VH-VL binders against a6uvu3. Designs and how they scored, part 12

Target 1, 145 residues: a6uvu3
Amino acid sequence: MDKRITLIGSKIAKTGNEFIYCGVLEECSECRFKKICHDGLIVGKRYRIVSVRSAKHPCIAYGDGVKVIEVEPSNNFTILIESKKALEGLTLSHSDIQCNNILCKYYNLCHSEGMPEKYKIMELHEKIKCPKGNSLIKATVSTIN
Key: E = the ipSAE of ESMFold2; O = the ipSAE of OpenDDE; V2 = 0.75 times the mean of E and O plus 0.25 times the DockQ between their complexes.

## First folded at step 6 (VH-VL)

Design m17 (framework fv_felzartamab)
Fold by ESMFold2-Fast, scan of step 6:
Structure m17 (fold): chain C 145 residues (1-145), chain A 123 residues (1-123), chain B 107 residues (1-107)
Amino acid sequence: as target 1 above (145 residues)
Amino acid sequence: QVQLVESGGGLVQPGGSLRLSCAASGFTFSRYAMNWVRQAPGKGLEWVSGISGSGGSTYYADSVKGRFTISRDNSKNTLYLQMNSLRAEDTAVYYCAKDRDYFVGSYRYFDYWGQGTLVTVSS
Amino acid sequence: DIELTQPPSVSVAPGQTARISCSGDKLGDKYVYWYQQKPGQAPVLVIYQDSKRPSGIPERFSGSNSGNTATLTISGTQAEDEADYYCQAWDSSTAVVFGGGTKLTVL
């Protein structure tokens, strides 16, 4: 299974939270938890927390302590795509919807900065009511390349 | 000794573009997320954008999405902010800020800040 | 996303205790950070993870966070502590949120 065990700050150790692993901090070099906390994690890769254990452990990076968590790679993102492009299994290049309505509650899904250059449509969800009249569907996409 | 030095600020007309740079030294640049935080004259701090240590993930405040692009060159220890379609409300001092955390959805706190570079959007 | 509310100003006499609040929904479930900013200068981190002081920050600075309110406390306030103070928290996965700032006047 691709599940990993690591440690993260107590207040952010919540099922469903995601993070990008950025590497070992200098303070971790002598830490007795360094291996369990850092081994098997890939710098620049996104992980999702799938379970949290209740016990707290001391940590130099988190003063109130850390909890043991299980993580798995998170390669899936939710975005809005034009209905005409909405076919499960299709690979698309990143292209934002042309819209400057920054106050729209769907703006982040239409302008998904931080997405890779290419992604594959994994699952189609509900159609949304676009204030500007665009025909859009919510989709789960997966990273490739 | 950590240093962050911003450059590229100046006067631009509405609708114009500008690119900010932040030269970092004194730490392993590629290990830390980096951020841009701005402050309009006489106003409070507003987080603008963040980028993971590898550059693989970027995040933006709703006010700048679709107009600004954050990037980094880890070989040069430099952070960038490309600002397009500038508006009068983008007038601010822009600070480069070093993140302390590896949790990407939490560009959580900033242990070191640059001195800032002023961007004025005016005719 | 959470909204952080700070009083716009707080005044204390030298040697008195200053308390600056930062309020937000379920803020006690999040880590809170505090920054000091003097005129013409960049912000300086004075408290991280609710209550911890960075190296070089005087012991008179302390923090707490519970329920809906985080508090920055400055004991025996000195004239040099006059500055703007900002709280900061993370919410969700998209943004960092700052409070509106509090101007501390020492008179």
Scores: ipSAE 0.245, ipTM 0.644, lowest interface PAE 3.8, mean pLDDT 80

Design m18 (framework fv_felzartamab)
Fold by ESMFold2-Fast, scan of step 6:
Structure m18 (fold): chain C 145 residues (1-145), chain A 123 residues (1-123), chain B 107 residues (1-107)
Amino acid sequence: as target 1 above (145 residues)
Amino acid sequence: QVQLVESGGGLVQPGGSLRLSCAASGFTFSRYAMNWVRQAPGKGLEWVSGISGSGGSTYYADSVKGRFTISRDNSKNTLYLQMNSLRAEDTAVYYCAKDRDYFRGSYRYFDYWGQGTLVTVSS
Amino acid sequence: DIELTQPPSVSVAPGQTARISCSGDKLGDKYVYWYQQKPGQAPVLVIYQDSKRPSGIPERFSGSNSGNTATLTISGTQAEDEADYYCQAWDSSTAVVFGGGTKLTVL
């Protein structure tokens, strides 16, 4: 993925630091930096800071201010997909598995939120034994470039 | 306003399992990361696990990785902790804690805590 | 992983200033948070982002963070401030780390 621009707290705005993007604060609705701060980031995706600008800017979430940073994805997403759709290099449309067993250790992988509409299978891992009988395989996926 | 109520604690044998729940109210649950923090009797605080607002990202302390699973049901405003292969050193009060910095999961701190639920792992 | 060290106990007379330290390698490069815990109760956030007070926390509570040491300062300490105090920081590996806690005795 191409490098993205965002803003983060001045103390943690350091090359090499990582964070998971979790979405927008309600207070950001009136922020003049909302677009640069949030556009192009995927909720739940991990990013690594690759460069930092020196200037500080005001932010309601960080009282000592924020700095402009460039980020890149540090990790690919891990999800469960139907085995019949599992082919490395294949582009798929995201579809949640129908299951209400929230205590299943695979629940988060079956019900990933914030996934883009389409993604590419980068790597296939182990097949999992689904308690509900679904034929599922663990996969590392990435957003389409 | 913000309320967090834990449940599911109790006595369990070493090697056993327990499921903890945390019912949340007074804020938009799906927008905030949630955490479990524990405290052994007479000891300090230890962060156990965290989950992003969407549930798409989870984090674990090394001491529980592979044994505990954090999850959430945003339609029910409820956080869960599935604890497997329990050990005597897992005996603690388990607190549900709300993250304040919800747009950056790696820089979290806890603005509200529940009252806790006691888990006792007895040999 | 960063390790946070706090003194196990601090004693102060009523009305005097209490200072509780939290030390860790390059801690001044991180945001530090402080929690107060009274016996049988859940922790309460008293300082966030090194030096800021949440709504409802008395102005006598203040914080600082520089070099390797963060400090929680309670001026004009009151009997009701007697509690355990914990510092917390974020680690580079995404783990949340707490200090061992300091028991503040007001006598």
Scores: ipSAE 0.361, ipTM 0.683, lowest interface PAE 2.8, mean pLDDT 83

Design m19 (framework fv_felzartamab; at its last look DockQ between E and O 0.02; V2 from the best seeds 0.00; counts 0 for: pae O 12.0 > 2, placed apart)
Fold by ESMFold2, look of step 7:
Structure m19 (fold): chain C 145 residues (1-145), chain A 123 residues (1-123), chain B 107 residues (1-107)
Amino acid sequence: as target 1 above (145 residues)
Amino acid sequence: QVQLVESGGGLVQPGGSLRLSCAASGFTFSRYAMNWVRQAPGKGLEWVSGISGSGGSTYYADSVKGRFTISRDNSKNTLYLQMNSLRAEDTAVYYCAKDRDYIWGSYRYFDYWGQGTLVTVSS
Amino acid sequence: DIELTQPPSVSVAPGQTARISCSGDKLGDKYVYWYQQKPGQAPVLVIYQDSKRPSGIPERFSGSNSGNTATLTISGTQAEDEADYYCQAWDSSTAVVFGGGTKLTVL
């Protein structure tokens, strides 16, 4: 199971809220909570808060303090990307594939509504046969902004 | 003392390109996210683009996606904005803004700003 | 996709209290930041995390945020406080959103 315990700013510590983990700050290097707060989280990945403990704890970087939460990763997106750009772990800027064929069975994977500006390739799947001859591969991606 | 100095603004025709630079000093540049924020004449502030301290993550406002590219050179303490396919509505003063940086995206804000550089897109 | 709405202007006599609102759907679940911009100058951060003052910002500046509305409050308003004021929040779809700005006039 990918669920884990971490800490988040007290104001946004609410069950059902989501956040993007953006990494450790310089101030965190000397923090007694550093391990609990940061271990196991992936920079750029979106998490959903599944439970919140009510006690507030001091945070060296944020004066409003933090609360202990349990989180799970958000769902990843499935999209089509150019095969030549497809390397697991690579971060790409999202761009729609230039194609107006609305009858294509892959149309929604090429023109994904709500895609993040940037994404990290988490897993590569099969290549698909594009009716227009584009070299495309299905990928599971996650948001990083 | 934190100092941010933008340059590279000027007059450009619609469809043209321009690259802005922001020279940073007074802080460890590579540790902080950086941003571009613009302000059209007589109008309010509009966030344009941001980049993480390492340069590994970039993000853009919808109005500029696909046309603008943010980058940084941490060895030169310099932030860049490559602006392509410029339009009249891109006319603005462009500010370089230092992020406080953050653990969680909801804590994002700008603690220091440059004085801005004017970009005018006109025939 | 949050939109932040500010009144276009607020007028106050010297020494009075000025209140500048910033409205958005569920804004109280976000942190709000405030910037002051004087004519011809860059913005300056005056409030962060709803209610905190950076070093060097006078104690007359304060802020609050609950429900759908954040408020910048300037007590004992002085002529030098005449400026445009912008609220700012994080938006998951576009990362950063500013309000439209409020011109504070001290008459």
Scores: ipSAE 0.331, ipTM 0.613, lowest interface PAE 2.0, mean pLDDT 82
Fold by OpenDDE, look of step 7:
Structure m19 (fold): chain C 145 residues (1-145), chain A 123 residues (1-123), chain B 107 residues (1-107)
Amino acid sequence: as target 1 above (145 residues)
Amino acid sequence: QVQLVESGGGLVQPGGSLRLSCAASGFTFSRYAMNWVRQAPGKGLEWVSGISGSGGSTYYADSVKGRFTISRDNSKNTLYLQMNSLRAEDTAVYYCAKDRDYIWGSYRYFDYWGQGTLVTVSS
Amino acid sequence: DIELTQPPSVSVAPGQTARISCSGDKLGDKYVYWYQQKPGQAPVLVIYQDSKRPSGIPERFSGSNSGNTATLTISGTQAEDEADYYCQAWDSSTAVVFGGGTKLTVL
């Protein structure tokens, strides 16, 4: 896979943990670890931690410092898609479900973070009863490389 | 990775003013509402203020209404808290907290926190 | 205005199950969120939307919410779980509200 080395706060440096990389802090400009921390990551992309090294390094952003981690892009996502678009094997351009009901239990599936621009529907799951009447279906999707 | 770094804390006299900043990275800043949450020494968490992703909507706890102003500069990925007419009871560690959503609704919780900056109001 | 009430402290022996309650009027009609805070550290989200775990949170952490009470459950409690725990909810009248916090001691 496309494994990369980076740094992350020691408290969240756990194998299996995922995060979305979204850029550099201004305060990181003079950091001696800036290159290893930031250069290998793509803004907006979700990564999974696959390994963690024990050594800690000081960080201005994380009071407890950071650890060296190995990450890989997360390729699979579970989301809700419109039923009319739901076909296994189909490639779609991502767009969030247009809904502002933040109290809905499905909100995160309708508005998933770190989604790629395009994905392939790998597996269809159950149809979801949308409180607003939208015809939605749960799907496992994969990033298209 | 999401990073939130607070700054601007310090010692100030009662009636004084202080401006806190929170530098954000690791996520699309403008996409998420941001919040200030404070914690007095040895006490619990208290929500102070929130601002929508666009900055168009602001919210305050009753305890700080009229004295504190929350704002943001999305071009700089920075959250601010202007604190005026400070009181002893405002003494606390102030945390910058990322909201899960863009706007205020019923889906409000904080998935990431900064390490906080200490504000001490004392004569 | 909604208020969230937590017991100030809970003690549990290692390996036992810890339960921390958060009570509020009709709290079951709202989503409840839980945060863990260790000394000198920022809070960490451990449960969202009543019962969901963020990535990286151990499976021994679980949550429920019904009636007037939300509960954070830690099965097989470990020494590292010793911390303060806060419940949190949202209300249109009061905005974000936290419980008073519960100190969990692992004996």
Scores: ipSAE 0.005, ipTM 0.543, lowest interface PAE 12.0, mean pLDDT 89
Fold by ESMFold2-Fast, scan of step 6:
Structure m19 (fold): chain C 145 residues (1-145), chain A 123 residues (1-123), chain B 107 residues (1-107)
Amino acid sequence: as target 1 above (145 residues)
Amino acid sequence: QVQLVESGGGLVQPGGSLRLSCAASGFTFSRYAMNWVRQAPGKGLEWVSGISGSGGSTYYADSVKGRFTISRDNSKNTLYLQMNSLRAEDTAVYYCAKDRDYIWGSYRYFDYWGQGTLVTVSS
Amino acid sequence: DIELTQPPSVSVAPGQTARISCSGDKLGDKYVYWYQQKPGQAPVLVIYQDSKRPSGIPERFSGSNSGNTATLTISGTQAEDEADYYCQAWDSSTAVVFGGGTKLTVL
């Protein structure tokens, strides 16, 4: 439960929405909400909105105001999986494909060492042409911390 | 000054492949999501694909999913679109478009556009 | 996905007010953006988040968004404003959706 409080534009403050935190704007330097809005967030990391408070607050970045939201780190990652196992909604046990070609442009997607034991396939993308002939497809998967 | 310069367009036969490039300058490239938006001759704008600043997340319109691959090289400030299995309906000017500087990555609108590169798919 | 409907054309005399509509189901619950495109040129962002102007866009451009309709308003329309205008919105699927475009003719 790594939930954090922040603020986001009122029309996009919806539970379930995911956003990448991009950092502080120059205009935020004098903002009274800077600490609450930005502290504890990591630039480049994806967060998912888990709750939204109803009140609106003024914000220079969002003309109709911002709402207080609770976010948690998104557990969504992109990996390559065997096409025969590629079905949206399916839960798979993680195992790296047996390949030691570290010079392959797909190596990092194929060998995601940080993945937990199990994950769920959220979305299927394009098939890739594997130099070693494996039938692989790019997928967005969800894991639990 | 923000500049986006597309290249790689041309005439290609149906079923063929083409790679587009977009050279970016004037901003911290790795911080911003980048997009490809196309426009068929005499038609409106259609969003094709988007990629996060780090390159870790990619998004595609249903019409190109499985055929096109978006990628970026942040060390070279360059965005790519690999187009495979091209069809006549892919004929369009392809624009490179930058997401706006924001607290949260929006994938919603484009503050700067390149001049576009024409892709013609014809037999 | 939300569908955005624009009139295909709008005509106005120089100096008069042009209004271009963009309609979609519950569009007022979403942020709307407007782009100007002249023949042979790339689109230019003229309005973002319903009503805000980017630096360099003349004050005669304004926007509104309520209910099912967003409107781009150009007050005191000038000859150089003749162009195609596109509205855009984001929906919950993260899809980027454009309207069909409106050709503005300044007589």
Scores: ipSAE 0.480, ipTM 0.712, lowest interface PAE 1.5, mean pLDDT 83
ESMFold2 (binder alone), look of step 7: mean pLDDT 90; pTM 0.925

Design m2 (framework fv_felzartamab)
Fold by ESMFold2-Fast, scan of step 6:
Structure m2 (fold): chain C 145 residues (1-145), chain A 123 residues (1-123), chain B 107 residues (1-107)
Amino acid sequence: as target 1 above (145 residues)
Amino acid sequence: QVQLVESGGGLVQPGGSLRLSCAASGFTFSRYAMNWVRQAPGKGLEWVSGISGSGGSTYYADSVKGRFTISRDNSKNTLYLQMNSLRAEDTAVYYCAKDRDTFYGSYRYFDYWGQGTLVTVSS
Amino acid sequence: DIELTQPPSVSVAPGQTARISCSGDKLGDKYVYWYQQKPGQAPVLVIYQDSKRPSGIPERFSGSNSGNTATLTISGTQAEDEADYYCQAWDSSTAVVFGGGTKLTVL
């Protein structure tokens, strides 16, 4: 199990709650909890709280304080992959599609952040119409355990 | 200090498209999630879309899913909203709004807002 | 999903206390935020995380949140406080949602 420790607002520090990690704030640069709070978390990845410790700690981001929590990745990544590589159960090495069209509605699925070096295709979804002409299919993928 | 300046609003026909931009300054843009919030004339606030600091995660209100696309260019400190298949009910002032919380998608709030740009969808 | 209910209007005399409610199912388990909006202007955050005031917001503004109801309280209400007020909440199961807004009239 890929459990990690972080800190989150005390009111929302409840087993079963999920959140998407958005990165370090500038105000966190001098925080004594910066390392435990932020290290090992992948920007844009969704985590689920699996346990909560009772003690509160001060935090600039949460005025009512934070609690230590254990998290694990909760959702598989949803990405676009080349149709020729799309086979459920197949393990692939991550390779971003070369495209700089940031206004494309599929941009974030083509340039998914926090992707592991290897992932397993869990489920195939719809093929998409790429404005650049690439043959792409939407897929749910998971980290290799 | 923090500034958010929207542009790209205007009059457009139903079924048309429009692209909004929000130029950000005064903070490290790539570290904060950004949002679009709209307000129809004489009506309340409605959250439209959000994007994580890196751009890796996006969220949409059900009313705009499949029609609107949020994106960002961190090298230019700019947030975008591509609006397609516009409807009369999309007529609103569109605000660019900055997240304050450290975890996008969880218990967010908006500490700074732009002045808004008016989008009118009418024949 | 969650709906935030606010009274459409509240009236108060200058110097009196105004109370604006925001109700939703199990709202006390979520963080609530309050925005002030004057005609033709962008919203301004006046209360965050239930009860905290941003720098620059007068001490007469305060907030609370428990059970199913969050309340914005303005003590010694001034004429300049006349505005629309919106509550907002978010949790892991819902999208960002705003209350319908309350028009505060200072008589």
Scores: ipSAE 0.141, ipTM 0.622, lowest interface PAE 5.1, mean pLDDT 80

Design m20 (framework fv_felzartamab)
Fold by ESMFold2-Fast, scan of step 6:
Structure m20 (fold): chain C 145 residues (1-145), chain A 123 residues (1-123), chain B 107 residues (1-107)
Amino acid sequence: as target 1 above (145 residues)
Amino acid sequence: QVQLVESGGGLVQPGGSLRLSCAASGFTFSRYAMNWVRQAPGKGLEWVSGISGSGGSTYYADSVKGRFTISRDNSKNTLYLQMNSLRAEDTAVYYCAKDRDKFYGSYRYFDYWGQGTLVTVSS
Amino acid sequence: DIELTQPPSVSVAPGQTARISCSGDKLGDKYVYWYQQKPGQAPVLVIYQDSKRPSGIPERFSGSNSGNTATLTISGTQAEDEADYYCQAWDSSTAVVFGGGTKLTVL
């Protein structure tokens, strides 16, 4: 199981909550919990809380303290894939669509953060109208491991 | 130290489009999530949209989904908001606001704000 | 899912304690943040995560959050504290939620 340990604010430390890890804060540079809190987490990757420890610990970033949580990578993502590669049950290697249109409303689905190297197509949804003319379809994919 | 400067506001007709920009300085821009928060004349604050540090993850208020697009150019330290299909109720001062949390999507609050740029949507 | 209710106005004499409430269902289970906004200016964070003060915010500002109500307290209120105050909470079902705002008048 790819479970990792981190610390999060007591009022949001709840099993089932998901979040995207954004990196080390400036306040954390001198923190004694820095390694436990940040090591093993990948910037831009989505995690789900799978367990919460009861004890509270002091934290400079959280006024009422933090709790130890176990997290695992989120297994499902919604992304855009080329229609020619779109077949439910197919395993694909991740490859970003070549596009620099950062103002496109579909940009995040074409350039998803935290995608694993390989994923399985679970469900196909609607095709989208690509401003660059690519034939793209929305899909729910799952991590392989 | 931290400075956020919005631009691009103005008068626009209903159904029109407008692009807002926010120039950031005084911090490592690519490491922090950024947000747009608006305030209609004489009204309260309303969160509009947020984007992760790398730009790969975005979130939108239901009132703007499908019409507004948030994006960023980390090489230019600039945040954008592309506003399409504008409505009279989109009239507001739009603030650029910096996130502080290490986790995006778990909780959000804004430690620094720009001065805002006024968007007026009228006939 | 949560709505935050603030009184529209609060008045206090100089040097007295001002208390501004922010109410919501089970708000004590959530983190609350407070922003100060003066006319024509951007909001300024004055309290984060219920009771913490950012660097540069005077010690007379404090916060609490319990049950259904969070409170911003300003002890020894000064004329310069006259402003609109907004509470904010995060809710995973509804993103960021702000209260309607409270105008603090120091007379």
Scores: ipSAE 0.318, ipTM 0.686, lowest interface PAE 3.5, mean pLDDT 81

Design m21 (framework fv_felzartamab)
Fold by ESMFold2-Fast, scan of step 6:
Structure m21 (fold): chain C 145 residues (1-145), chain A 122 residues (1-122), chain B 107 residues (1-107)
Amino acid sequence: as target 1 above (145 residues)
Amino acid sequence: QVQLVESGGGLVQPGGSLRLSCAASGFTFSRYAMNWVRQAPGKGLEWVSGISGSGGSTYYADSVKGRFTISRDNSKNTLYLQMNSLRAEDTAVYYCAKDRDYFWGSYYFDYWGQGTLVTVSS
Amino acid sequence: DIELTQPPSVSVAPGQTARISCSGDKLGDKYVYWYQQKPGQAPVLVIYQDSKRPSGIPERFSGSNSGNTATLTISGTQAEDEADYYCQAWDSSTAVVFGGGTKLTVL
């Protein structure tokens, strides 16, 4: 489990909330907490808040203050997997499907944000009709590392 | 200076399809979530859809799930909304809106385009 | 899920204080944002995170949020402030919610 400490706006700092880390804000350029708040977070990666500390700290981005939180990468994802690799309990390395059809209703499941390097197939769902003819199946996967 | 320019609106029949585009400039497009917000004539604002900076996560209002698809091309700094199975109640001005901050997982919009009108009628 | 209720209209004389409310269950536990929209124009963010003002927004605009009600306050209201005002909050159900809007008339 890749647990990290960071700081987040006091009203967002609730166990179970998730967010996509988008990088350092312009407002943070002179902040003395910049390193604690941002170091070790990966741009585009999805995190889940697992604990919250009660004290508020000053923040230039949040006028009502920020709280220290502990986060971990989100553990479960719904993605599309090539059918020949689709076996419950199988561990796979993440590989984006080669597809430029940005208007496809399945685009997000083929190009999921915040995917870990490795994941385990937890449950297989329905096969989907791929406009490009790929043989794909919807799956719930869980992070390993 | 941040600029958002929508295009693609027009008149379409019920059941038809339309694709909206939003050309973005003045910021690092791939770092920010983008949204579509609509406003029916004489009515209030309604959030339609949002997409993360990388395009990997999308979110939809219940009223459009299964009919609309949000997407983006970060190489072209362009946001899209593909609208299928259009209904009369989809008639609205559609605004492209830049999310201030995906860093802490709340949606609010610091810059808006001027909007593009979509009219669904026979 | 949260529903945001605003009065449909508020009227003030020039120079008077306008107060526009936005009510929702436990709204004080959420961040509230306010947008100004003039006829034929796109909305403009005037208050974010309950009480913060973007650069370029006049100091007469202020916000508060406590309990079930957020309030946009415009002190010394001017004719140019006549517009529709919308509150907005984010809900953890992955829903962005707008209030119904308030038409501010300055006469």
Scores: ipSAE 0.207, ipTM 0.674, lowest interface PAE 4.7, mean pLDDT 82

Design m22 (framework fv_felzartamab)
Fold by ESMFold2-Fast, scan of step 6:
Structure m22 (fold): chain C 145 residues (1-145), chain A 121 residues (1-121), chain B 107 residues (1-107)
Amino acid sequence: as target 1 above (145 residues)
Amino acid sequence: QVQLVESGGGLVQPGGSLRLSCAASGFTFSRYAMNWVRQAPGKGLEWVSGISGSGGSTYYADSVKGRFTISRDNSKNTLYLQMNSLRAEDTAVYYCAKDRDYFWGYYFDYWGQGTLVTVSS
Amino acid sequence: DIELTQPPSVSVAPGQTARISCSGDKLGDKYVYWYQQKPGQAPVLVIYQDSKRPSGIPERFSGSNSGNTATLTISGTQAEDEADYYCQAWDSSTAVVFGGGTKLTVL
């Protein structure tokens, strides 16, 4: 089903994790897997990790090494949305939450990269404990063109 | 037990084509990269081509780029090497080699018996 | 582009230690693998990732890799160890590179 292969840092190489492909870093020019790491991936597109290989490989870009992963384009994302907007089946225009706390456990869910112009709320999950006091809920959303 | 069985070798004239096959058994074929390594008579080992477990990534030695195509059929547990525009220097025993990992070129833990390709006029 | 250089031949008496070198620019920054090939047979992996032995390979085989040189060491060499030995490393431009091979003769 249209799986792609790539490498990602060992600490984040977990089945179910999502990432936005950001293109080639200058540090990757000497990586032994440079060609493989970037084959078939589209800059700005979101991918979900569906499989992780156990072997760890050294890589200049990642101090803790990298692992081989299989990815699929992600049409469903897990994000945080304001609870007042949280209604299953609702279509929303995406806007990032105003917050600059990059050390927050939830920062990436609040500031999801590569989100489409509009998305549909598919499922609501748990509320999260926001350090800034925002009322936020985890949601699975689906892309719409 | 892991087994790799090559076939398709033979005598061919310069400029001709040949397709090699490697039948794999004893492991989950789609989870490992596969490679072709050749050895000219009385000479050393030369890596020819590699393919990732999914078949989505391929790589070739400079000596064969544009002439050889590696492919795999994971439903049949079979690796292929399509060889076009063959030259006398391509004469060698061709080994099918299993990579230890999903990416090619890591290291080869199992090898087939090899199949001889002779290119001469 | 890395090129791996091996001596073409090494000779030892039975029971002596054989040392086979594999040299390349900054080779110690890469993983090195060693294969044994006997006449008419396919190669057999004897050392992986510089110094590790596959199951079934005798403990007399060991490896090291530092600076520009990797070494395969066979302690207490036996007649059955007579073979060609090849080192291998990965290179970003050529992918897999093999050394030219070393013929080990046990006297």
Scores: ipSAE 0.000, ipTM 0.488, lowest interface PAE 16.4, mean pLDDT 79

